# VH-VL binders against Glutamine--fructose-6-phosphate aminotransferase [isomerizing] (glmS): the designs that were tried, part 28

Target 1, 141 residues: Glutamine--fructose-6-phosphate aminotransferase [isomerizing] (glmS), of Sulfurisphaera tokodaii (f9vpa4r286to426)
Amino acid sequence: VIEEIKNAERVIVIGAGTSYHAGLYFSIELNRLGINSLPVIASEYYNVRSKKGDLVFAISQSGETIDVLQGIRMMRNSGAKIISLTNVIESAIARESDYKIYMRAGPEIGVAATKTFTTQLASILFILSVLKKENLKKMEK
Key: E = the ipSAE of ESMFold2; O = the ipSAE of ESMFold2 at other seeds; V2 = 0.75 times the mean of E and O plus 0.25 times the DockQ between their complexes.

## First folded at step 13 (VH-VL; framework fv_disitamab)

Design w3 (from v2 with heavy chain S57Y; at its last look DockQ between E and O 0.74; V2 from the best seeds 0.00; counts 0 for: pae O 6.7 > 2)
Fold by ESMFold2, look of step 13:
Structure w3 (fold): chain C 141 residues (1-141), chain A 123 residues (1-123), chain B 105 residues (1-105)
Amino acid sequence: as target 1 above (141 residues)
Amino acid sequence: EVQLVQSGAEVKKPGATVKISCKVSGGTFSSYAIHWVQQAPGKGLEWMGRINPSGGYTYYNQKFKDKATITADKSTDTAYMELSSLRSEDTAVYFCARGTYSGWTAPDYFDYWGQGTLVTVSS
Amino acid sequence: DIQMTQSPSSVSASVGDRVTITCKASQGIDSYVAWYQQKPGKAPKLLIYAADSLQSGVPSRFSGSGSGTDFTLTISSLQPEDFATYYCQQYDSYTFGGGTKVEIK
């Protein structure tokens, strides 16, 4: 996933409700790292013209949010690649993604038992921490 | 598996009306737009319009807006296209096709097609 | 209205030949291009979407390329079952090219 984010011409982050706010934070931090990013409210996905080279980061706790699903379907029609962040293995959004991130830390049940804004944010913070470490490694050279 | 099955061939007189059905099976009917495409004998393909089955919202090629009326019936998972005031130049095969989403008019491509319905208009 | 100019109108080729079909759009359409195959008496079949993305189940001898206004469908090694008419389609506003009939000789 990390290489796809770094190599994208633009990272479109799409989500609804609380997932949109998690995505907005992600998009802001990506821009601060020098990664071009656009946050999108899922119900207004049609206002965005996607293009080949775009990476669409779709956030949905259930993986069944209809506006997100419709949005990634439209954006895939441009040749954009889709990454999903969900709590549900084999959800519709996950199945229709090129890359899948599940909000589960390991094989044990505890951490993956609930859908919350905090687990979305924790997953986003982890991704950002890895991106920041990769950026520091490049500076060391 | 997704299948689109259209009604059978029709022979009509000029001035008549025809209604072609397109029954969708093996998928979620209301989640995907249904498009209609004309193919005149020996000619290429021409897009006529589409419908979002969940809300009934339609979007037409301006060439066909006064000729075609596209509707959908969610209770039977069937889309319809009615052609009015038929003329001999309306003789064609008419296809229904399923898009990849339904929430906006474009961009979309058609991954499942009906078998086509031949409409012949002659005196 | 965006016109798609497809060429050639027909191709006569042998099994094993490389066949190239082109479409030109009257204005920029990014990569919003699909390619369809249609056999006589049958419905069209999707081959390529997004200019170069191969539809699932389509043989790898088919490939697409291009962006902006110039698009190409290539059949790398023509097979007997590839006898058909091929159409490009822009899907910003849904227009088709005029078609290319591929005949095996």
Scores: ipSAE 0.522, ipTM 0.836, lowest interface PAE 2.4, mean pLDDT 88
Fold by ESMFold2 at other seeds, look of step 13:
Structure w3 (fold): chain C 141 residues (1-141), chain A 123 residues (1-123), chain B 105 residues (1-105)
Amino acid sequence: as target 1 above (141 residues)
Amino acid sequence: EVQLVQSGAEVKKPGATVKISCKVSGGTFSSYAIHWVQQAPGKGLEWMGRINPSGGYTYYNQKFKDKATITADKSTDTAYMELSSLRSEDTAVYFCARGTYSGWTAPDYFDYWGQGTLVTVSS
Amino acid sequence: DIQMTQSPSSVSASVGDRVTITCKASQGIDSYVAWYQQKPGKAPKLLIYAADSLQSGVPSRFSGSGSGTDFTLTISSLQPEDFATYYCQQYDSYTFGGGTKVEIK
């Protein structure tokens, strides 16, 4: 996953409702790390035309959000690859993704999720922490 | 597995109408556009039009807009194409094909096809 | 509308041969190209989408390339089951190439 994010020409982050807000935060932090990113409200997916080299990061707790599912389907037609972040194994969104991240298998000592937004944010923070460690090592060169 | 099953071959006289059915199984009917493609004998493929079954909205190749009428019945998971005022030039195999999503705007390609329906127009 | 000029119209080839088929679009279409295989009396079957993405279940000897206006389908080592007619399709406005029949030499 981390290598795919680093190598993407653009990371499109798609979500609905609270998942969109988590995705917006992720996208902002990716841009701060020099990784080109675009946050997308799932219901407006048709306003975005993806291309080869794009990586789509789809956030859906249930894995069944219809606007997210339709969005990733359209973006695959344009050649993009799909990573999903869900809390449900074998959900529709997970099944239609090239790469899958399940929040259920969280860090050993991470924040225990009492709310779905907190679990999404914890997963995003972990991904960002790994990316930040890689960025710091490059700066030391 | 997704399957599109079309109605059987038809023999019609010039001036008649024909209605071809395309029943979809193994997937959510309303989630995918249904396209229609003509293949005249010994010829290539030509796109005729499509329908989004959920809302029933259609989009036609201008060549066929006065020849073909595409409809769908969500209660039976079936799309239809009616050809009117048949002429001998309408003799062809007609395929239905499933798109990859139900959006009203391209792009879309066809991942599953019906078996084809031969329509023969002769006296 | 966007015309797809497919060549050659036919290819005579032997098992094991490398076969290439080209399509040229009348204007730029990015990577919105699909390739289909059709055997006599059967419906077309999707091989390639997005110019170079292999459909699930399609053998890896099939590959696609190109962007913009020039596109190629390649069969790296022709097998007996590959003798068929192949069509390109642009799917921005849905036009097909004229087809290429791959025949046994």
Scores: ipSAE 0.056, ipTM 0.684, lowest interface PAE 6.7, mean pLDDT 85
ESMFold2 (binder alone), look of step 13: mean pLDDT 91; pTM 0.936

Design w4 (from v2 with heavy chain S102T; at its last look DockQ between E and O 0.93; V2 from the best seeds 0.00; counts 0 for: pae O 3.3 > 2)
Fold by ESMFold2, look of step 13:
Structure w4 (fold): chain C 141 residues (1-141), chain A 123 residues (1-123), chain B 105 residues (1-105)
Amino acid sequence: as target 1 above (141 residues)
Amino acid sequence: EVQLVQSGAEVKKPGATVKISCKVSGGTFSSYAIHWVQQAPGKGLEWMGRINPSGGSTYYNQKFKDKATITADKSTDTAYMELSSLRSEDTAVYFCARGTYTGWTAPDYFDYWGQGTLVTVSS
Amino acid sequence: DIQMTQSPSSVSASVGDRVTITCKASQGIDSYVAWYQQKPGKAPKLLIYAADSLQSGVPSRFSGSGSGTDFTLTISSLQPEDFATYYCQQYDSYTFGGGTKVEIK
């Protein structure tokens, strides 16, 4: 995963609702690290023209978010690669992605999605920490 | 297994109307656009238009906008294309094809095709 | 309208030959190109999408390349079942090339 993010010409981060906000944070931090990134609200996926060399980072706890699924399908038609961050093995989004990251959040109880956001953010922070650690090694040269 | 089955060949007189059906089996009908393609005898392929079966929205090649009307019936998983005011140059094989998503008008390619329907217009 | 100029219009070749078919777009279309194979009396069959991505179930002797305006379909070693007509398609706004008929020599 880390090699794919570093080698991408642009990282498109797509999510709906709370997942979009986690993705927005990820995109901002990627840009701070010098990695070109674009956050996308899933319902507005049609506003983005993807290209070969793009990497799509799709965030969906269920792996069944329809706007995310439609968005990654459209973006794959340009030759973009797909990484999914989901909590459901063999979900539609996971099955249609090239690389899969699985969260360990429990099932949703009640109407709040706060637990899902926390686990998404934890996964994102781990990825960022690995990227930042590699940047520090480059500084020592 | 996704399969597109079209209605049979038609012979029509100039000025008539024809309606071609395209029955989709396997997979979720409303999740994928249905496209239509013309192939005149001995000629190449020409895209005519598409429909999003979920809401029925259509997008046409301008050349065919006043000739073709594309519709869909979600209750029977069937798309239709009606050709009006037929002329001899409308003699062709007409294909339906399934896209990869229902989204915008493009970009899409066609991974499943119907067997084609020959429409012959002669006096 | 984006025109796809496909060359050659026909190729006479023997089993085992390497066959190269070219499409040129009238303007940049990134990698929004598909290639189809069509045998007489049958529907087209998808071979390549996104300029160079091989469709599932398509033999590895087929390959695609190119971006922008210049695109190529290559058959590395022609087989008897490969004699057919081949079409490129740009799917930015949906136009097909004129076709290339691959015939037995």
Scores: ipSAE 0.429, ipTM 0.811, lowest interface PAE 3.2, mean pLDDT 88
Fold by ESMFold2 at other seeds, look of step 13:
Structure w4 (fold): chain C 141 residues (1-141), chain A 123 residues (1-123), chain B 105 residues (1-105)
Amino acid sequence: as target 1 above (141 residues)
Amino acid sequence: EVQLVQSGAEVKKPGATVKISCKVSGGTFSSYAIHWVQQAPGKGLEWMGRINPSGGSTYYNQKFKDKATITADKSTDTAYMELSSLRSEDTAVYFCARGTYTGWTAPDYFDYWGQGTLVTVSS
Amino acid sequence: DIQMTQSPSSVSASVGDRVTITCKASQGIDSYVAWYQQKPGKAPKLLIYAADSLQSGVPSRFSGSGSGTDFTLTISSLQPEDFATYYCQQYDSYTFGGGTKVEIK
């Protein structure tokens, strides 16, 4: 996964609701690392022209968010590759992705939407930490 | 396995109307756009339009917008194309084809095709 | 409005030959190109999508390449079942090339 993100011409991050906001954070941090990224609200996926060389990072805890599913289908038609971040093995989004990342699950007590955002952020932060570690290593060359 | 089965050949006189059906089986009908393609005798393929079966929204090739009317019936998993005011140049094989998503207007390609329906317009 | 100029219009070839078919778009269409095979009396069959992605179940002797405006379909070693008409399609706004008939020499 990490090599695909580093080598993408652009990372399109698609999500709905709180997943969109987690994706926005991811996209901002990717740009700060020098990785071209575009956050996309899932219901507006059709406003984005994808191209070969794009990597689509789809965020959906259930893996069944219809706007996300339709968006990755459209973007695959451009030759883009799909990475999914989901919490459900065998979900539609996971099955239709080229690469799959499953979220860490914690206790679901209290505000469920808050815990969903936290697990998405934790997964995103882990990916970012690996990318940062590899960037520092490469800069020494 | 997804299958598209079209209605049989039709012979019509100039000025008539024809309605071609395209029954989709083996998948979720409303999850994929249905496209229509014309192939005149001995000629190539020409895209006519598409429909999103879920809401019924359509998008037409301008050449055919006054000739063709595309509809869908979710209860029978069937798409239809009606051709009006038929003329001899409308003689062709008409194909329905399934896209890969319930798309906006584009981009989509067609992975499953119906067998085609010959419409002959003769005096 | 995007014209796809397909060439040649026909080619005579022998089993085992390499066949190359080209399509040129009148404007940039990135990689929004599909290739179809059509045998007489049959519906088209998808071979390639996204310019170079091979559809499941299509033999590996078929390949596609190109981006922008110039695209090719290559059959590396022609087989008897490959004698057919081939069409390119741009799916930025949906137009087909004029077709290329591959015939037995």
Scores: ipSAE 0.418, ipTM 0.804, lowest interface PAE 3.3, mean pLDDT 88
ESMFold2 (binder alone), look of step 13: mean pLDDT 91; pTM 0.938

Design w5 (from v2 with light chain D30E; at its last look DockQ between E and O 0.95; V2 from the best seeds 0.00; counts 0 for: pae E 3.4 > 2)
Fold by ESMFold2, look of step 13:
Structure w5 (fold): chain C 141 residues (1-141), chain A 123 residues (1-123), chain B 105 residues (1-105)
Amino acid sequence: as target 1 above (141 residues)
Amino acid sequence: EVQLVQSGAEVKKPGATVKISCKVSGGTFSSYAIHWVQQAPGKGLEWMGRINPSGGSTYYNQKFKDKATITADKSTDTAYMELSSLRSEDTAVYFCARGTYSGWTAPDYFDYWGQGTLVTVSS
Amino acid sequence: DIQMTQSPSSVSASVGDRVTITCKASQGIESYVAWYQQKPGKAPKLLIYAADSLQSGVPSRFSGSGSGTDFTLTISSLQPEDFATYYCQQYDSYTFGGGTKVEIK
């Protein structure tokens, strides 16, 4: 996952409600790390024109949020890759994603919890911490 | 497995109306746009329009806006296209096709197609 | 509207040949291109979407390339079942190319 984020031309972060707010925070921190990112309210996904080289980071605790699902479907039609952050294995959003992070059993997250915003934020903070470590390693050369 | 089954061939006189059905099975009907494509005899493909079955919103190719009316019936998982004021130039095979999502007009490609319905207009 | 100019209009080829079909868009459409195969009396079948993404179940001898305005479908080693008409489609606003009939030499 971390390498895909680092190599993306743009990281589009899509979510609804509280997931959007977690995604907004993620996008802000990605931009501060020099990673081009665009936060998207799921219900307004159609305002975003995706391209090859885009990476879509979809946040949905249930993995069934309709506007998120429709958004990743539309964005995949441009050849964008999809990462999902969900709390439900085999949800629609997870099944239609190229890469999957589960708040319960994510390979890079380590621990899953059932709280909505705090578990999303914890997962995001872990990803950011790994990205920050990698950035520091590069600077030491 | 997703399957689109269209109504049978029609022979009509000039000035008549025809309504072609497209029944969708094997998926969630309201989640995917239904598109319509014309193929005149020996000719290529031309997109006519699409419908979002969930709310019934439509988007048409301007060429067909006054010729075709696209509707959907969620209770039967069936889309329809009505062609009015038929002329001999409307003789063609008409396909329905399923898109990959339904929430916006584009971009979308068609991964499942109906078998086609031949409409012949002759006096 | 965005015109898709497809060439050639027909190709006469032998089994095993490499076949290349091109489409040129009248304006930039990024990678919003699909390729379809149509056999006589049948509906089109999706081969490629997003210019170069192979649809599941489509043989790997089919490939797509291009971005912007110039797009190519390639059949690396033509098989008997590949004799058909091929269409490109831009799906930014939905127009098809004129088609390319691939025939037995």
Scores: ipSAE 0.428, ipTM 0.810, lowest interface PAE 3.4, mean pLDDT 88
Fold by ESMFold2 at other seeds, look of step 13:
Structure w5 (fold): chain C 141 residues (1-141), chain A 123 residues (1-123), chain B 105 residues (1-105)
Amino acid sequence: as target 1 above (141 residues)
Amino acid sequence: EVQLVQSGAEVKKPGATVKISCKVSGGTFSSYAIHWVQQAPGKGLEWMGRINPSGGSTYYNQKFKDKATITADKSTDTAYMELSSLRSEDTAVYFCARGTYSGWTAPDYFDYWGQGTLVTVSS
Amino acid sequence: DIQMTQSPSSVSASVGDRVTITCKASQGIESYVAWYQQKPGKAPKLLIYAADSLQSGVPSRFSGSGSGTDFTLTISSLQPEDFATYYCQQYDSYTFGGGTKVEIK
């Protein structure tokens, strides 16, 4: 998934409620790394005109958030690719995504899921740490 | 396993009204817009409008806004299109089609289609 | 309204031929294009969405390309079941091309 983020023309980050706030942080940090990013409140997904080359990062702990699901469906119709961050295998959002990240899946995400925001943020921080290491390598060349 | 089944063919006199049904099975009815498409005899396809089944909001092709009324019934998973004041030029096959989401008017394409309903208007 | 100019209006071809159908939009529509196949007396069937994405269950001999205003459907090796009428559709505001009838030569 890290390669998809690096290669995207724009990373659209969509979430509802606390997931939106995690997504906002992710989007801000992506922009600081030179990766074009747009945070989107899920209930306002229709205000965003997506296109081929966009990558949609969908955040939903349950994987069933209706506004997120409607948003990724619309954005896929525009040619965008979808990455989901969920805590539920085989949820609707996960099943309709091109790439899937599970907050409790495997050793790469080993944070206990006691609060939705903190587990989402931990996953986001891991992704950012890998991207930041790639940025440092480029500065050293 | 999504299936759209339309009501049968109709023969009407000029000035009459017809109501075509489109029953949707397989999938969550309220999550997908239902679109309507006209195909006149020997002609191509023309989009007429769509409905969001969850709230009943509609969006019409300007050409058909005074001809067609699109409704939906969530309790029966059925969309309807009523054509009023029928004229001979309204003779066509009418298709319903399912979109991929429902919360906005566009962009959307149609992945499942009904079998079509022939409406014939003759004097 | 965005007009879709589809060409040719018909093509005569033999089994095994490569068939190319084009649509030109009257203004830029990014990749908001679908392609449908329709056989006589039947409903249209979706082949391609987002200009170049193949719908599930559609044979790989069908492909789409283009962006902006110019779009192409290609059948790499025509089969007997491919004789039909093909329509492009822009779905930024929903208009269809005039159709291309693919006939046996």
Scores: ipSAE 0.502, ipTM 0.831, lowest interface PAE 2.7, mean pLDDT 88
ESMFold2 (binder alone), look of step 13: mean pLDDT 91; pTM 0.939

Design w6 (from v2 with heavy chain Y109W; at its last look DockQ between E and O 0.28; V2 from the best seeds 0.00; counts 0 for: pae O 18.3 > 2)
Fold by ESMFold2 at other seeds, look of step 13:
Structure w6 (fold): chain C 141 residues (1-141), chain A 123 residues (1-123), chain B 105 residues (1-105)
Amino acid sequence: as target 1 above (141 residues)
Amino acid sequence: EVQLVQSGAEVKKPGATVKISCKVSGGTFSSYAIHWVQQAPGKGLEWMGRINPSGGSTYYNQKFKDKATITADKSTDTAYMELSSLRSEDTAVYFCARGTYSGWTAPDWFDYWGQGTLVTVSS
Amino acid sequence: DIQMTQSPSSVSASVGDRVTITCKASQGIDSYVAWYQQKPGKAPKLLIYAADSLQSGVPSRFSGSGSGTDFTLTISSLQPEDFATYYCQQYDSYTFGGGTKVEIK
């Protein structure tokens, strides 16, 4: 996943509701790292023209968020590659993605039996942490 | 679980018309394109066309444009393909298959298939 | 239209063998390739989409690779249930390869 993010011409981050806000944070931090990124509210997917070279990062805990699903379908069909961040194996969004990241309990992420924003943020923070470490190694030369 | 069930085998004379049905169950009919594929006896697969059930838009392989007419009935979750002016070379098994995206320009692969309908054209 | 040239047309193999099937597109198609398995009298079954993505429920001994014009399907250790005909498909404009029959040696 990290190499796909680093090499994308643009990272489109799509989500609905609280997933959009997690995606907005991710997009802001990607831009700070020098990676072009555009946050998209899932219901407004039709306003975004994707192309080959774009990477779509789709955030949906259930993997069944219909506006996200329709958005990734349109963007994949325009040539974009799809990474999904979901909590449901074999969900529609995960099944239709080129790469899949599953949110789950683990030693690095606090276990919460809750339907909360924090699981999405923890996954995003981990990804950003890896990207930031690789950027620091690059500067060490 | 998604299932596509096609109408039964047909025997027709040259010049006749046949209409094959493909009923979709266990999923949302309008969310996915329905594609049609020909397989002549002992031969490979050939894509014929598709329909987007939500808007009724169609897209055909140019080879079959004047032979096949694809329609859908959202009230019964059924797609249809009509073959006109049948000739002996139209003898084949015809499959319906579900795509993964219902857009006009979207690339699509087929994750669920009907059982096939044999159409035999003989005099 | 984009032609898909599939080879070999048939292969005779034993259980446990590694089988490799190739498809060559007449022009670049990125990763828009699917692979299907078809047994006699049955509908095709999806194995691989997007050149290398394994469909749910398909055994891990099946794998796909390639991009651009050259694509492969590999069965790492052939099982008795794998004797069938395999088709590649480009799904930009929906063209199938000619098929590869995998049969018992």
Scores: ipSAE 0.000, ipTM 0.500, lowest interface PAE 18.3, mean pLDDT 81
Fold by ESMFold2, look of step 13:
Structure w6 (fold): chain C 141 residues (1-141), chain A 123 residues (1-123), chain B 105 residues (1-105)
Amino acid sequence: as target 1 above (141 residues)
Amino acid sequence: EVQLVQSGAEVKKPGATVKISCKVSGGTFSSYAIHWVQQAPGKGLEWMGRINPSGGSTYYNQKFKDKATITADKSTDTAYMELSSLRSEDTAVYFCARGTYSGWTAPDWFDYWGQGTLVTVSS
Amino acid sequence: DIQMTQSPSSVSASVGDRVTITCKASQGIDSYVAWYQQKPGKAPKLLIYAADSLQSGVPSRFSGSGSGTDFTLTISSLQPEDFATYYCQQYDSYTFGGGTKVEIK
């Protein structure tokens, strides 16, 4: 996964509701690391013109968020590769992704999303920590 | 297993109307746009328009906007295309095809096709 | 509207041959190109999307390339089941090329 993010021409981060806010944070931190990134509200996916070289990072706890699923389908049509961050193995979003990251939290049970948001952030922070370590090594050269 | 099954061949006189059906099975009907494509005898393919079955919104090729009317019936998982004021140049095979997502007229290819419906317009 | 100029219009080839088909768009369309195979009396079948991405179940002897305005479909070693007509499609606004018929020599 880490190499795909580093090599992408642009990382499009798509999510709905609290997943969008986690994705916004991820995009901001990616840009601070020098990785071109665009956060996208899932319901507005149709406003984004994607292309080959784009990497789509799709955030959905359940893996069944319809606007996210529709967005990754459109962006894959345009040549983008899809990484999903979900909590459910064999969900629709996971099945339609090129790469899959699972949050290790249990299945989404309800709409009280405090647990969901923290597990999304934890996963994102881990990815960022690996990217930051590699960025520091490059600068030391 | 997704399948698109179209209504059978039709022979019509000039000025008549025809309505072609396209029944979709093996998937969620409302999740995918349905496109229509014309192929005149011995000719290539020409895109006519699409419908989002969920809300019924349509988008047409300007060439066909006054010829074709595309509709969908979610209760039967069936899309329709009606051709009006038929002329001999409307003789063609008409295909329905499923896109990969529903909604706007964004970039889309067609991963499943109906078998085609021959419409012959002759005097 | 975006025109897709497809060439050649026909190819006469033998089993095992490498066949190359090109499409040129009248304006830039990024990688928004699909390729379809159509056999007589049948519906088109998707081969390639996004200019070079192989559809599931399509043999690896099919490949696509190109970006911007110039696109190519290649069959690396022609098989008997590959004799058909091939169409490119730009799907920014949905225009097909004129088709290329691949026939047995």
Scores: ipSAE 0.035, ipTM 0.689, lowest interface PAE 7.4, mean pLDDT 85
ESMFold2 (binder alone), look of step 13: mean pLDDT 91; pTM 0.938

